# Designs tried in a protein design chat: VHH binders against Flagellar brake protein YcgR (ycgR). Part 55

Target 1, 263 residues: Flagellar brake protein YcgR (ycgR), of Thauera aminoaromatica (c4kar8)
Amino acid sequence: MAELSTPSPASPAPLDGGRGDELEKFTLRGARQILQLLQDLITHRGLITAHTGGGHSFMTAVLKVDEERGRVVLDPSPDPQANRRALAAPRLTCVTQLDGIRIQFPLVGLGEGQDKGRPALFAPLPAEMLRLQRREFYRLQVPLAHELSCLLKAEDLARKPVEVSARVIDIGAGGVAVVVPTGAAEFVIGGTLPACRLALPDGEPIELDLEVRNLNRQTQRNGTEQLRVGLRFAALPRAADTRIQRYIFKTERALNAKARGGL

## First folded at step 7 (VHH)

Design E70 (from D29 with R98K; framework vhh_7pa5_2)
Fold by ESMFold2-Fast, scan of step 7:
Structure E70 (fold): chain B 263 residues (1-263), chain A 121 residues (1-121)
Amino acid sequence: as target 1 above (263 residues)
Amino acid sequence: QVQLVESGGGMVQPGGSLRLSCAASGFTFSSYAMSWVRRAPGKGPEWVSTISGYGGSTSYADSVKGRFTISRDNAKNTLYLQMNSLKPEDTALYYCAKDLDYWESGTFDIWGQGTQVTVSS
């Protein structure tokens, strides 16, 4: 039987620096572009997750940009230990989002002080900011008539391999939610299910790796328990991504149409 | 049109209770993890609690564990925070926030105008 998890707050993972050449086209280095983006984060009250290394992070926000002194002013954490870790770190990796665009930037040379009598963290303006557009996220509630299923390659309580055919109840650009009978397999948040097969109505099953993101045990009216499992696409080939998006688009258009034929 | 509307704040004495609500519209509520974040006077934002899209997993800041309970009603598109044994240190503007990515928590796309909670005698 799968257990309900009590996950710690998850933070978005920083993008891998080993893919630097691939990320160059998404990197801003112009001083005015950087200043404008930081100002947009202030205007939109953007929450920033600041990673201090070793799996540690805290929530902050840009309070202001001091163009004259070439520095950014940040809200310190209410946790003094988080602030001490940040000040001791050689760099912060800051991750946030603005209108579906992932924004990531380094801060080095962090210091502490006061801004208008209130505690603040200070850092020189970043020399670069990564701005990676993320596709708009939409969850399609899968019509029962489509009979979408995903064959999961999972493990039982004894860590023995099992295959479970799970019904897909929703699908989006980033993953699927499925329902599984209680006891069919063991799921752990953060665990990876390799080489699963997603069956769409329009062709051959799509082979993909799935990461377990969330679990919800539900008791149905007939007394049967089922587990709802949220699964992230850990690795998705471009052809598979295109096919999933096409299915979502076609199905959404069909559902939105008052009396239009065709899936 | 995406909207988040917080309510339920107010003034309460130490040891009292309040229940905050957040009414969501314009997106598929059940597809996103939702969080409560607070900002106390003179302090930066503090994450308080998160609940998964399906409601099966919850997490809490150490400062509120055992006192606060996060919950959601996906049929009503509403997020709740039940706050018990309130302390003066809980005085803050409370925001509900939608996680940017259903698959990645901790980065918040949308938050409401906030609701003020004041704990004083």
Scores: ipSAE 0.000, ipTM 0.316, lowest interface PAE 11.1, mean pLDDT 77
Fold by OpenDDE, second read of step 8:
Structure E70 (fold): chain B 263 residues (1-263), chain A 121 residues (1-121)
Amino acid sequence: as target 1 above (263 residues)
Amino acid sequence: QVQLVESGGGMVQPGGSLRLSCAASGFTFSSYAMSWVRRAPGKGPEWVSTISGYGGSTSYADSVKGRFTISRDNAKNTLYLQMNSLKPEDTALYYCAKDLDYWESGTFDIWGQGTQVTVSS
């Protein structure tokens, strides 16, 4: 009886270590703001993933905000074991989204009881709530073995045309993230890179225009600095879109099969 | 406006089958994983199944594994849940949910009003 280890829900990827200072801009600490946001979650019937630690989580929702008692009321899990874990956890990490914005907040001091004759979980109001705007589109993490690349037509510091071969890190319907050596080219957010070439494993490179949407400097373990460039597809031919979708589908299937122990 | 509208619920006998549909609008449907969640009377919400944006990955709760099949038609902006071998324990309000990120996230942005499934003899 092979215990099919339910793939432990990946611990929410540490919020990209933007400097603690950057996170403060997105952290709500005001009591009124917190209450309003919780109320908005109620109004929109937002499902919440509550992480209990150890790779365990359950789905819940905010049922009520009790301002008088300074507590939030949550739906319990239909799984008694999940509820036990939740109650035993020193802290819940709650994650949800509202209007395309990721919301994360801690709950401490979870208890169980009844609300209007129904089982419920109770916690003190969170002291803080984090609001993070995420990418509009999820992206497939490209396996290293696929060696996807994008030839970027960019400019150097002298505004001379340069071609940079960039490794594709992730890909989605809306664009790609690539890594380039620092100093290889100058990128401007909002700038267009015309006639770039995306290389997929299944055939000839796709020519496309790319818009720079994000720039992040990354230091590798070896101390080498790299630039991560987020690129949006500015214009994608239908045929190219189909190819990209096919690639993503095929890759997802393969990754899923591997995760299930089939490969 | 982003909207999810579930349909296909109803009453069925144990061992019967139903097919749920969810019509999505107001967002790029293929760009998001989609999930089904159910809520039984007096119980909290339970995750049922997830499918990736392009349909290459699917996952199921142990309680429905082998009986339920999630699928999607991105051209129609529609999510489906084929439910076979239904049991009384499957009685619930079934919600379509838009995932925040990829299938592994398990977090949801929006959900519909739900469609009632009742399995009774």
Scores: ipSAE 0.169, ipTM 0.640, lowest interface PAE 2.5, mean pLDDT 85

Design E71 (from D29 with D99E; framework vhh_7pa5_2)
Fold by OpenDDE, second read of step 8:
Structure E71 (fold): chain B 263 residues (1-263), chain A 121 residues (1-121)
Amino acid sequence: as target 1 above (263 residues)
Amino acid sequence: QVQLVESGGGMVQPGGSLRLSCAASGFTFSSYAMSWVRRAPGKGPEWVSTISGYGGSTSYADSVKGRFTISRDNAKNTLYLQMNSLKPEDTALYYCARELDYWESGTFDIWGQGTQVTVSS
């Protein structure tokens, strides 16, 4: 009886190493700010994923902030094994969201006890809390084998029109992320790229206008620099939207089937 | 206003079935993975099931696998949970929750008020 190892929830990808300096802008270290944010989590009854390491996590919530004792009270897991792992962990990484903002904070020194006669977990107040704004829309990570591409109509440094074939790395209802060689074109956040062509596996490319929403330079392991460009669909025909949704749906099914050992 | 409203809970005998619904409003429903979470009396919250934004991927807790089915109708902005072969241990308040990212399972930003499911003889 092969224990179908439930795919260990991928350890939260290390927050993309934006330089320690950029993260600092989003890190709360003030005691008052931390307390307020924790109170807000309580008020909104925010569910928290607590990562214990080794690919293990459990769902919890902040029940109470005890300012006098300088501790936070958490809801224990219904799984005793999860609680044991939590208590054994040197550090919990707690992840949640409030008002569309991802919140991440560490807890150390976890203990168990009772709050008002109910089992509870206790930890000292976090020393820091990270607030990061993430993408508002679900994005499918495009399998490399699909080789999705987008022909970008852009300009070079001299404002000469250039066409750049970009690999699509993720896709959603609202747009795509692509990678291009550094220097292939000049992109401006908020700029529109007209009459681009998105190639899907199921037929002719889709012509669409794209808006540049974000730019991120990435260095590959081989030392090659690439530019990741986040693009929003500025105007998507209904037929194109349907095709994109179909592609995403089919791909998700295939990936899920593979993950279950079916293929 | 972003809102989730659960319905369909009730009392059922062991072995019975229920279908829960969650009506979503105030956001693009298909753009988000959705989950069911439950909280039994005196216990912490337990993840039950997740479905991707377009419905191509589903996952289940081991405790409900083979008995529960999550589905969605994006045209109706509605999430469903078909619960079969219910057990007393399934007694809980069931919440509909919006996930932040399907790949980062278990992180939620909004949830409803919950619907009570009671399985008792």
Scores: ipSAE 0.187, ipTM 0.647, lowest interface PAE 2.4, mean pLDDT 86
Fold by ESMFold2-Fast, scan of step 7:
Structure E71 (fold): chain B 263 residues (1-263), chain A 121 residues (1-121)
Amino acid sequence: as target 1 above (263 residues)
Amino acid sequence: QVQLVESGGGMVQPGGSLRLSCAASGFTFSSYAMSWVRRAPGKGPEWVSTISGYGGSTSYADSVKGRFTISRDNAKNTLYLQMNSLKPEDTALYYCARELDYWESGTFDIWGQGTQVTVSS
């Protein structure tokens, strides 16, 4: 049985598409704010994934901000081919995070040189940086007693429509992790499951379009296999967003109270 | 409050073995994919290995395939890296990193202090 792998750290997708217009309000353009954020990445040794286009990326870090020359100094990849792709790219999209805050910025005009006698990459200071605290970073492990479920509308291995009631094990503002028996349905990473229904303890099920992001196969102690599926909310109505956030807050509050001497 | 603590590094001769540990606290360990990343003297950071939240999937950099094994003990909130057939080029500071979540990849939430591995005669 082939295992479905977690994506490599070198292959994350940048934020783009339908969120572009909404992200403008989270974009920093002040020179001082940009310098401070870059310095924070240096101080905290922020690991950066730099996308060079064509599905290629490499891992780097900001080594230094050269304010006098108006540039950043980056750690080159140990892979010379990755460095050549980066130097040939018209633009890099750099993605990192710091304390649950997603940071994304473009670098244009990448060059090579040396810093303190070591090979380095450099680029002009970015004109903008996205700084977004993503709510999906805040995930709740769903208590087993809640029996939270999501009815998935998918296809089985024979490509026939099937409805699968999946147990929700993890929930955040951006998506859910569910568990299904292996072979119950076929999932394709990047595929959309339309009109699924998320059952919360209060009210009617929430109808959602879900994007498949991750697949992990697990063998249980009794020899049965389960499939863990990571699902992103493709489009989340405000009312649904509010209900999910209230469920998360209420459940965390109840769990904290129980741990601190509740019933 | 969210914390990763690496340990198990040291000096070892070429061909030797070493086991690294990473103790996690302050979050639901089993809900996150975990990675090992290293930085060697004179080189940029290099991703080494990743394991899914429940251990069903693993991946490795080509430079370590067949020599290193990543594993986890979710009951103990601990990540491991078993390193066999060590080479001088494996000399680096090794970091335990939490992938942001199951639908994000290549973004690291928490960096520990690192543990130094030195392979020399």
Scores: ipSAE 0.000, ipTM 0.355, lowest interface PAE 10.3, mean pLDDT 78

Design E72 (from D29 with D99G; framework vhh_7pa5_2)
Fold by ESMFold2-Fast, scan of step 7:
Structure E72 (fold): chain B 263 residues (1-263), chain A 121 residues (1-121)
Amino acid sequence: as target 1 above (263 residues)
Amino acid sequence: QVQLVESGGGMVQPGGSLRLSCAASGFTFSSYAMSWVRRAPGKGPEWVSTISGYGGSTSYADSVKGRFTISRDNAKNTLYLQMNSLKPEDTALYYCARGLDYWESGTFDIWGQGTQVTVSS
């Protein structure tokens, strides 16, 4: 078994999409759209992870939108230290999800008070909210039987070109996670691997550029060490995107059918 | 159709133990990190614990470290929380939550009604 290193929800990092401008098409700035989305969060009382900086975060929820005063009302943390950090922070970054849609928004000018006699945090309405469909973030665990691989174009320790065949362990609309032997190549977060080749079933390999997003060293149960590399698709032609999404849907349906059938 | 069904809550005396379970269906369970989150009456939600998709990594809130143990059985699509040395302040509704993205940690889903844990004399 391979151990997946997953960040704690107590200290999750907000998604920035590499460059902030890449998320512009998913950013809502209309006052009515923002108000409607905040009301949807209230209706569902969804849990929000609020990042206060310095690796600190706490759980909250939108209790109310006070349109007359132009502010949102939030549940305070049961931890007084988290509330003090939030009030001292120049910006609160809120991350949540509704019906498979990731929602992220900033709050500036946080204050404290009471709502209907209960402690509450207050902030001006956000000027923008990010709204991303689940498919942007969903990751399918790739069955070993599919033997999915990606040929990476990277560099070794001496900056000489090297090709590494990596096993794809997870795939989503935005990228893949692969495993490579420790020392096979040098990877730098933010670096681009050009002209890599993703092999999917039923077709020619897809040539694409990959950006390194994260690196985790993992020790398998047999004691061998491998490097897990998270890779973002830099840009996909529509045909490649369609093939990847079709593979994900078909595989997920097959796995769900197997799970429900008890196979 | 994603479903998370929490169970195992109840009333216990201080110092007692409970084991919570979360039965998952409608998705590939091992592909997701899973968490326990609780909400006490009149208070905001508090993250309790997280476990990675393959169970190799776990993390805990400071308030429960050394007392609670998170685990999972991927063959049964089930998440567990073993709670020992329970205190009155552990009284809350406990929800299991699914992480959406194993390399991006800012997002997760909660679907269940939760299971009530009450610690009182």
Scores: ipSAE 0.000, ipTM 0.347, lowest interface PAE 10.9, mean pLDDT 77

Design E73 (from D29 with L100E; framework vhh_7pa5_2)
Fold by ESMFold2-Fast, scan of step 7:
Structure E73 (fold): chain B 263 residues (1-263), chain A 121 residues (1-121)
Amino acid sequence: as target 1 above (263 residues)
Amino acid sequence: QVQLVESGGGMVQPGGSLRLSCAASGFTFSSYAMSWVRRAPGKGPEWVSTISGYGGSTSYADSVKGRFTISRDNAKNTLYLQMNSLKPEDTALYYCARDEDYWESGTFDIWGQGTQVTVSS
């Protein structure tokens, strides 16, 4: 009667290009900027997660930029199945980071061949690259002393409305992770929790709509099961965004001061 | 201040075992999914395994499933990779990597220096 082990949510979540207007300010479309960024990835030996669709991905790196032929050359995966998926995919979504900045770009028309006598993957240069600061993806572990909580509006096992005061264990620009006792409420990935209330130390609770992004069951040292729920801010008013960022920044500064041994 | 330091590599015969460790410092270890990535001589980097922040979820590359086990000890800020039934093709420099966002796995913002694993007779 053992349950099968749950696969890790080890699929990186590429940023949704369908919200192009929101990401336009972070999108590089200049040929010189694109070439420079790709060259920086080569210089710093940046590792890239390439998404082939269907939840599949593999690790690669830019070997070189062939400006003359207008293409990038990538390291193939040692896994032949990953390479087959990549070549069959109509589009690759490449995600990496450089100096704490998230970089994402599409590749279409992937082919295989050799570069300097070694197997390689080839694709035309991307027409655009997304460049976002690390702080937009940074997660701050919430100190227990702050007792940060989020009142969730969810449903119980009988589908009755229930309010759960969940402890916030980490927070970032895009969302929070909370813990709830197993069975306190039912959550569905992709489901929306409307009008939840995030309590920050300074001021009134912030009313937010939250989207369930992931679920992870955890067993604590005392044997108690808890559900870790990853929640994305579905829409965030500017004032709320400012308050969350202020909390993150102040808390990070305090933690950095302690880490330097100064308390 | 953010650092990842790998250790536990070495030389081992085919069929042998090694346990790799990664000591993390300067960040809240339990808030991040962690991964092992390897680079074999003359090959590109290969993702090996990922573990969620508390260890409730793990995933493995097909090439290592059933042979390798990823684990973590958040009280010690340490990531582990238990490597069993080692093959010559497992010879590589093994890197510890921090996922940038806990629920967006596969984006790595911090890398260690790597530890060398050599499988030979």
Scores: ipSAE 0.000, ipTM 0.250, lowest interface PAE 13.7, mean pLDDT 77
Fold by OpenDDE, second read of step 8:
Structure E73 (fold): chain B 263 residues (1-263), chain A 121 residues (1-121)
Amino acid sequence: as target 1 above (263 residues)
Amino acid sequence: QVQLVESGGGMVQPGGSLRLSCAASGFTFSSYAMSWVRRAPGKGPEWVSTISGYGGSTSYADSVKGRFTISRDNAKNTLYLQMNSLKPEDTALYYCARDEDYWESGTFDIWGQGTQVTVSS
């Protein structure tokens, strides 16, 4: 009688885009915290986009949290086809926002039934919920292939003006992180770098003022030291903001599509 | 803080009209497509309409096509929904939503609290 080894439940696919370590700070795994956040979604009547895979999604809402049964109750789609896709999906990726904070969480084991005589979807409580405050914390990791750069107008140790071409490693609505060779320039936290140029793939560089927000020395595997500089957009023209946002969205979409096996 | 605040809901008789407004703050409004979504009692959320960031493109659910008009004023950071020829079936909580993707409709990342529309005789 060969004991059929029940396949260990596949570890939930890492939530989208960030290195696992950075996202950990924003990931809730505590049962109480998860329950509270779900309750908050109910209280605020938060709508949720539930992604079913293959580029399909539907809108839902948390109707109820059933703590006793360890499940969440969701509104079904008015589209029967969407519900079928949802039920067939091995995992839902739920995305919503509460108080300006993006919330993302997976649901697995979706079922259908009735709640108080109304059609409903049921899922076990999520094991984790990601809270990302986009403006402050979300950074798109820039694909190496995009070769984004920022020309920094800085000073050297002698306070002589120097121009440093820096590789952009991440970008958000509020700023960029760049890497520069150690000693390329002297950076002061809180200092302003005026008339810098951010190069995006879609056109001419954007001229902007940058404020140094953080500095981090990093040693590469090859032993070379690099300086990671976190920079805030100090004054960004509206047109530039639009371009940056467009780039981020386009890139995120592409990355997500790739991650889903579509390319 | 990113925020959407809906207003303009109320009670109206069948055949009447309402104009909903959504005030946006905390983000570059014109950089995002915006949508209206509604949730009727006992039903799941339903997409109503979408407008592109600069208003050059609009789309509507079949249920509201020809009756509803979505528009926006980017200078005022405001989204609108003109609702004409209202029906009892239009009774719902109406949400303003920011589309996650500027080009694609149907994925939303920010929502307001909603404004109640009730169509009753």
Scores: ipSAE 0.049, ipTM 0.547, lowest interface PAE 2.9, mean pLDDT 84

Design E74 (from D29 with L100D; framework vhh_7pa5_2)
Fold by OpenDDE, second read of step 8:
Structure E74 (fold): chain B 263 residues (1-263), chain A 121 residues (1-121)
Amino acid sequence: as target 1 above (263 residues)
Amino acid sequence: QVQLVESGGGMVQPGGSLRLSCAASGFTFSSYAMSWVRRAPGKGPEWVSTISGYGGSTSYADSVKGRFTISRDNAKNTLYLQMNSLKPEDTALYYCARDDDYWESGTFDIWGQGTQVTVSS
């Protein structure tokens, strides 16, 4: 009886300390603000995913904020094992959303008890809460074997037109993320790249306009620096949209089949 | 306004079937994975099932595997849960939930108000 190891949900990457400055503007540290946000979560009956580490999580909700005792009351899991993991964890990472904004906050010092005769979990109030706007679209991670590419029509530092063949690393209904060699072209956030060509496995490349939405420098294990470019579809013909959706659907199905041991 | 509205709950005998629906509004439905979560009386919330944005991937809790089927109609902005061979243990408030955009499975950001399912003889 092969224990189908449920793919351990990847522990939310620790908020990489390096983005510290950029995240500060989205981090609430004021006691009043934190309390208000927790109350808002209660009011909206928002469910929270609590990550316990090791790829484990459980669903919970903030039931109550006890200001006098400086603690938050959480709904325990119906799974006793999840509760044990939670209590054993040095830190919970709680993730939820309110009004389209991702909310993330740590809880430390979790304990169990009773609230009004019902089992409950207790933790001190979080010291900080992160409010971060999420991406608008689901992104499929493109399998390396598919070798999706996008021909970017860009400019170099001298504003000379250049064509850059970029590898597509993720794709969604709203756009793609690509990687290019550093220095291959100059990209400006908010800039439009006209008449680009997205190559899908199922036929001719799709011509489309792309808008640069984000830029991230990445250092590979081999020390090579690459630029990750997030691109939005500025205008996508209906036929192209259908093709992209079909590709995503087929790929997801294949990946799922593989994960289930079918392939 | 982003909203999820569940329907289709009710009372059914053990071994019976129900089909839940969740109407989504205020966001691009196909761009998000969707899930069902349930909360039984006196128990915390339990994940039931997830479906990807375009429906190419589905997952189920062991407790419902083989009995429940999650599906979606993106043209109608609607999520479904077909529940067969219902058991008393399936009695719960069932919530529709939008999955987080982050690759972390099991993170939800929007919830409906829930629909009550009661399985009793």
Scores: ipSAE 0.164, ipTM 0.641, lowest interface PAE 2.0, mean pLDDT 85
Fold by ESMFold2-Fast, scan of step 7:
Structure E74 (fold): chain B 263 residues (1-263), chain A 121 residues (1-121)
Amino acid sequence: as target 1 above (263 residues)
Amino acid sequence: QVQLVESGGGMVQPGGSLRLSCAASGFTFSSYAMSWVRRAPGKGPEWVSTISGYGGSTSYADSVKGRFTISRDNAKNTLYLQMNSLKPEDTALYYCARDDDYWESGTFDIWGQGTQVTVSS
């Protein structure tokens, strides 16, 4: 049986709220804070991706917060099958951004009804919301002058090990995006590249494991093709994390100074 | 600093065509995948189409496949949506949206004010 659901662009994997103390620092549990954040989403007409499980998601928005009844009111999907999946799901995981801040929250006990005579989805107010500031997901566009590279350990088209020196185009707390010529190596979403080496302008290369998260074929103005690869840091030792964050901060400061200086 | 401005909406009869434009400023346009999202009266937002940073990859909602074409001109920092064979159910406010990080797709961090498309007989 084929599904009639409208395919969305690849949906982000929600951050696992079960990752103990690592995410606790970014979790809001105060009722006033939760209400204010939901109101901010309404004010800014925030687009929300609601994950219903099994790789399914739909787009929604918060229509209003009904504090007296303790619930949020959401726009239903124009796709009836997406709404049926949402209502059948034990939990929705909602993901959005507000001014570069990633916001994620669960909704449990979704129901349907009407708001001002129009179909709507209802859920109890979330007990918690994850709010990650820009610095946790900040992506620095790497200056070409830095010649920042990552040596990838991958396989070629014949499944033989190859080392590919890839140019890093952006870098953040969670990973890097790199560009490689089309055909230089094979990449599979979800695959792990072990013992890669990230070269920063100072010090020894950082050895790290990278997970392939997305692949985008890009056609440049001159007609040549390159592959843009999004790579997640599988695990970072604190020393490596500190070095990466220091590079990001130092480079951002230098770029801001250059821009203000009229260069 | 960062801005998206949609244009090209209007009223058209069923079977007609419109081309929407989105002018981007304040960021490196070619570094981001871009999307069109619509809001029909009384309905939630519906994703319509996405194009990769240099235009090598496109995707479409099943409801618009074969009728709509997304494209971009990175030299002009402009996103386009060519809409053909328009139907009454295409009536909506159309938003231009910037996709987030490469490892976090499917969410948007900026979008414009929208441009209204009305398909009526």
Scores: ipSAE 0.012, ipTM 0.456, lowest interface PAE 8.8, mean pLDDT 80

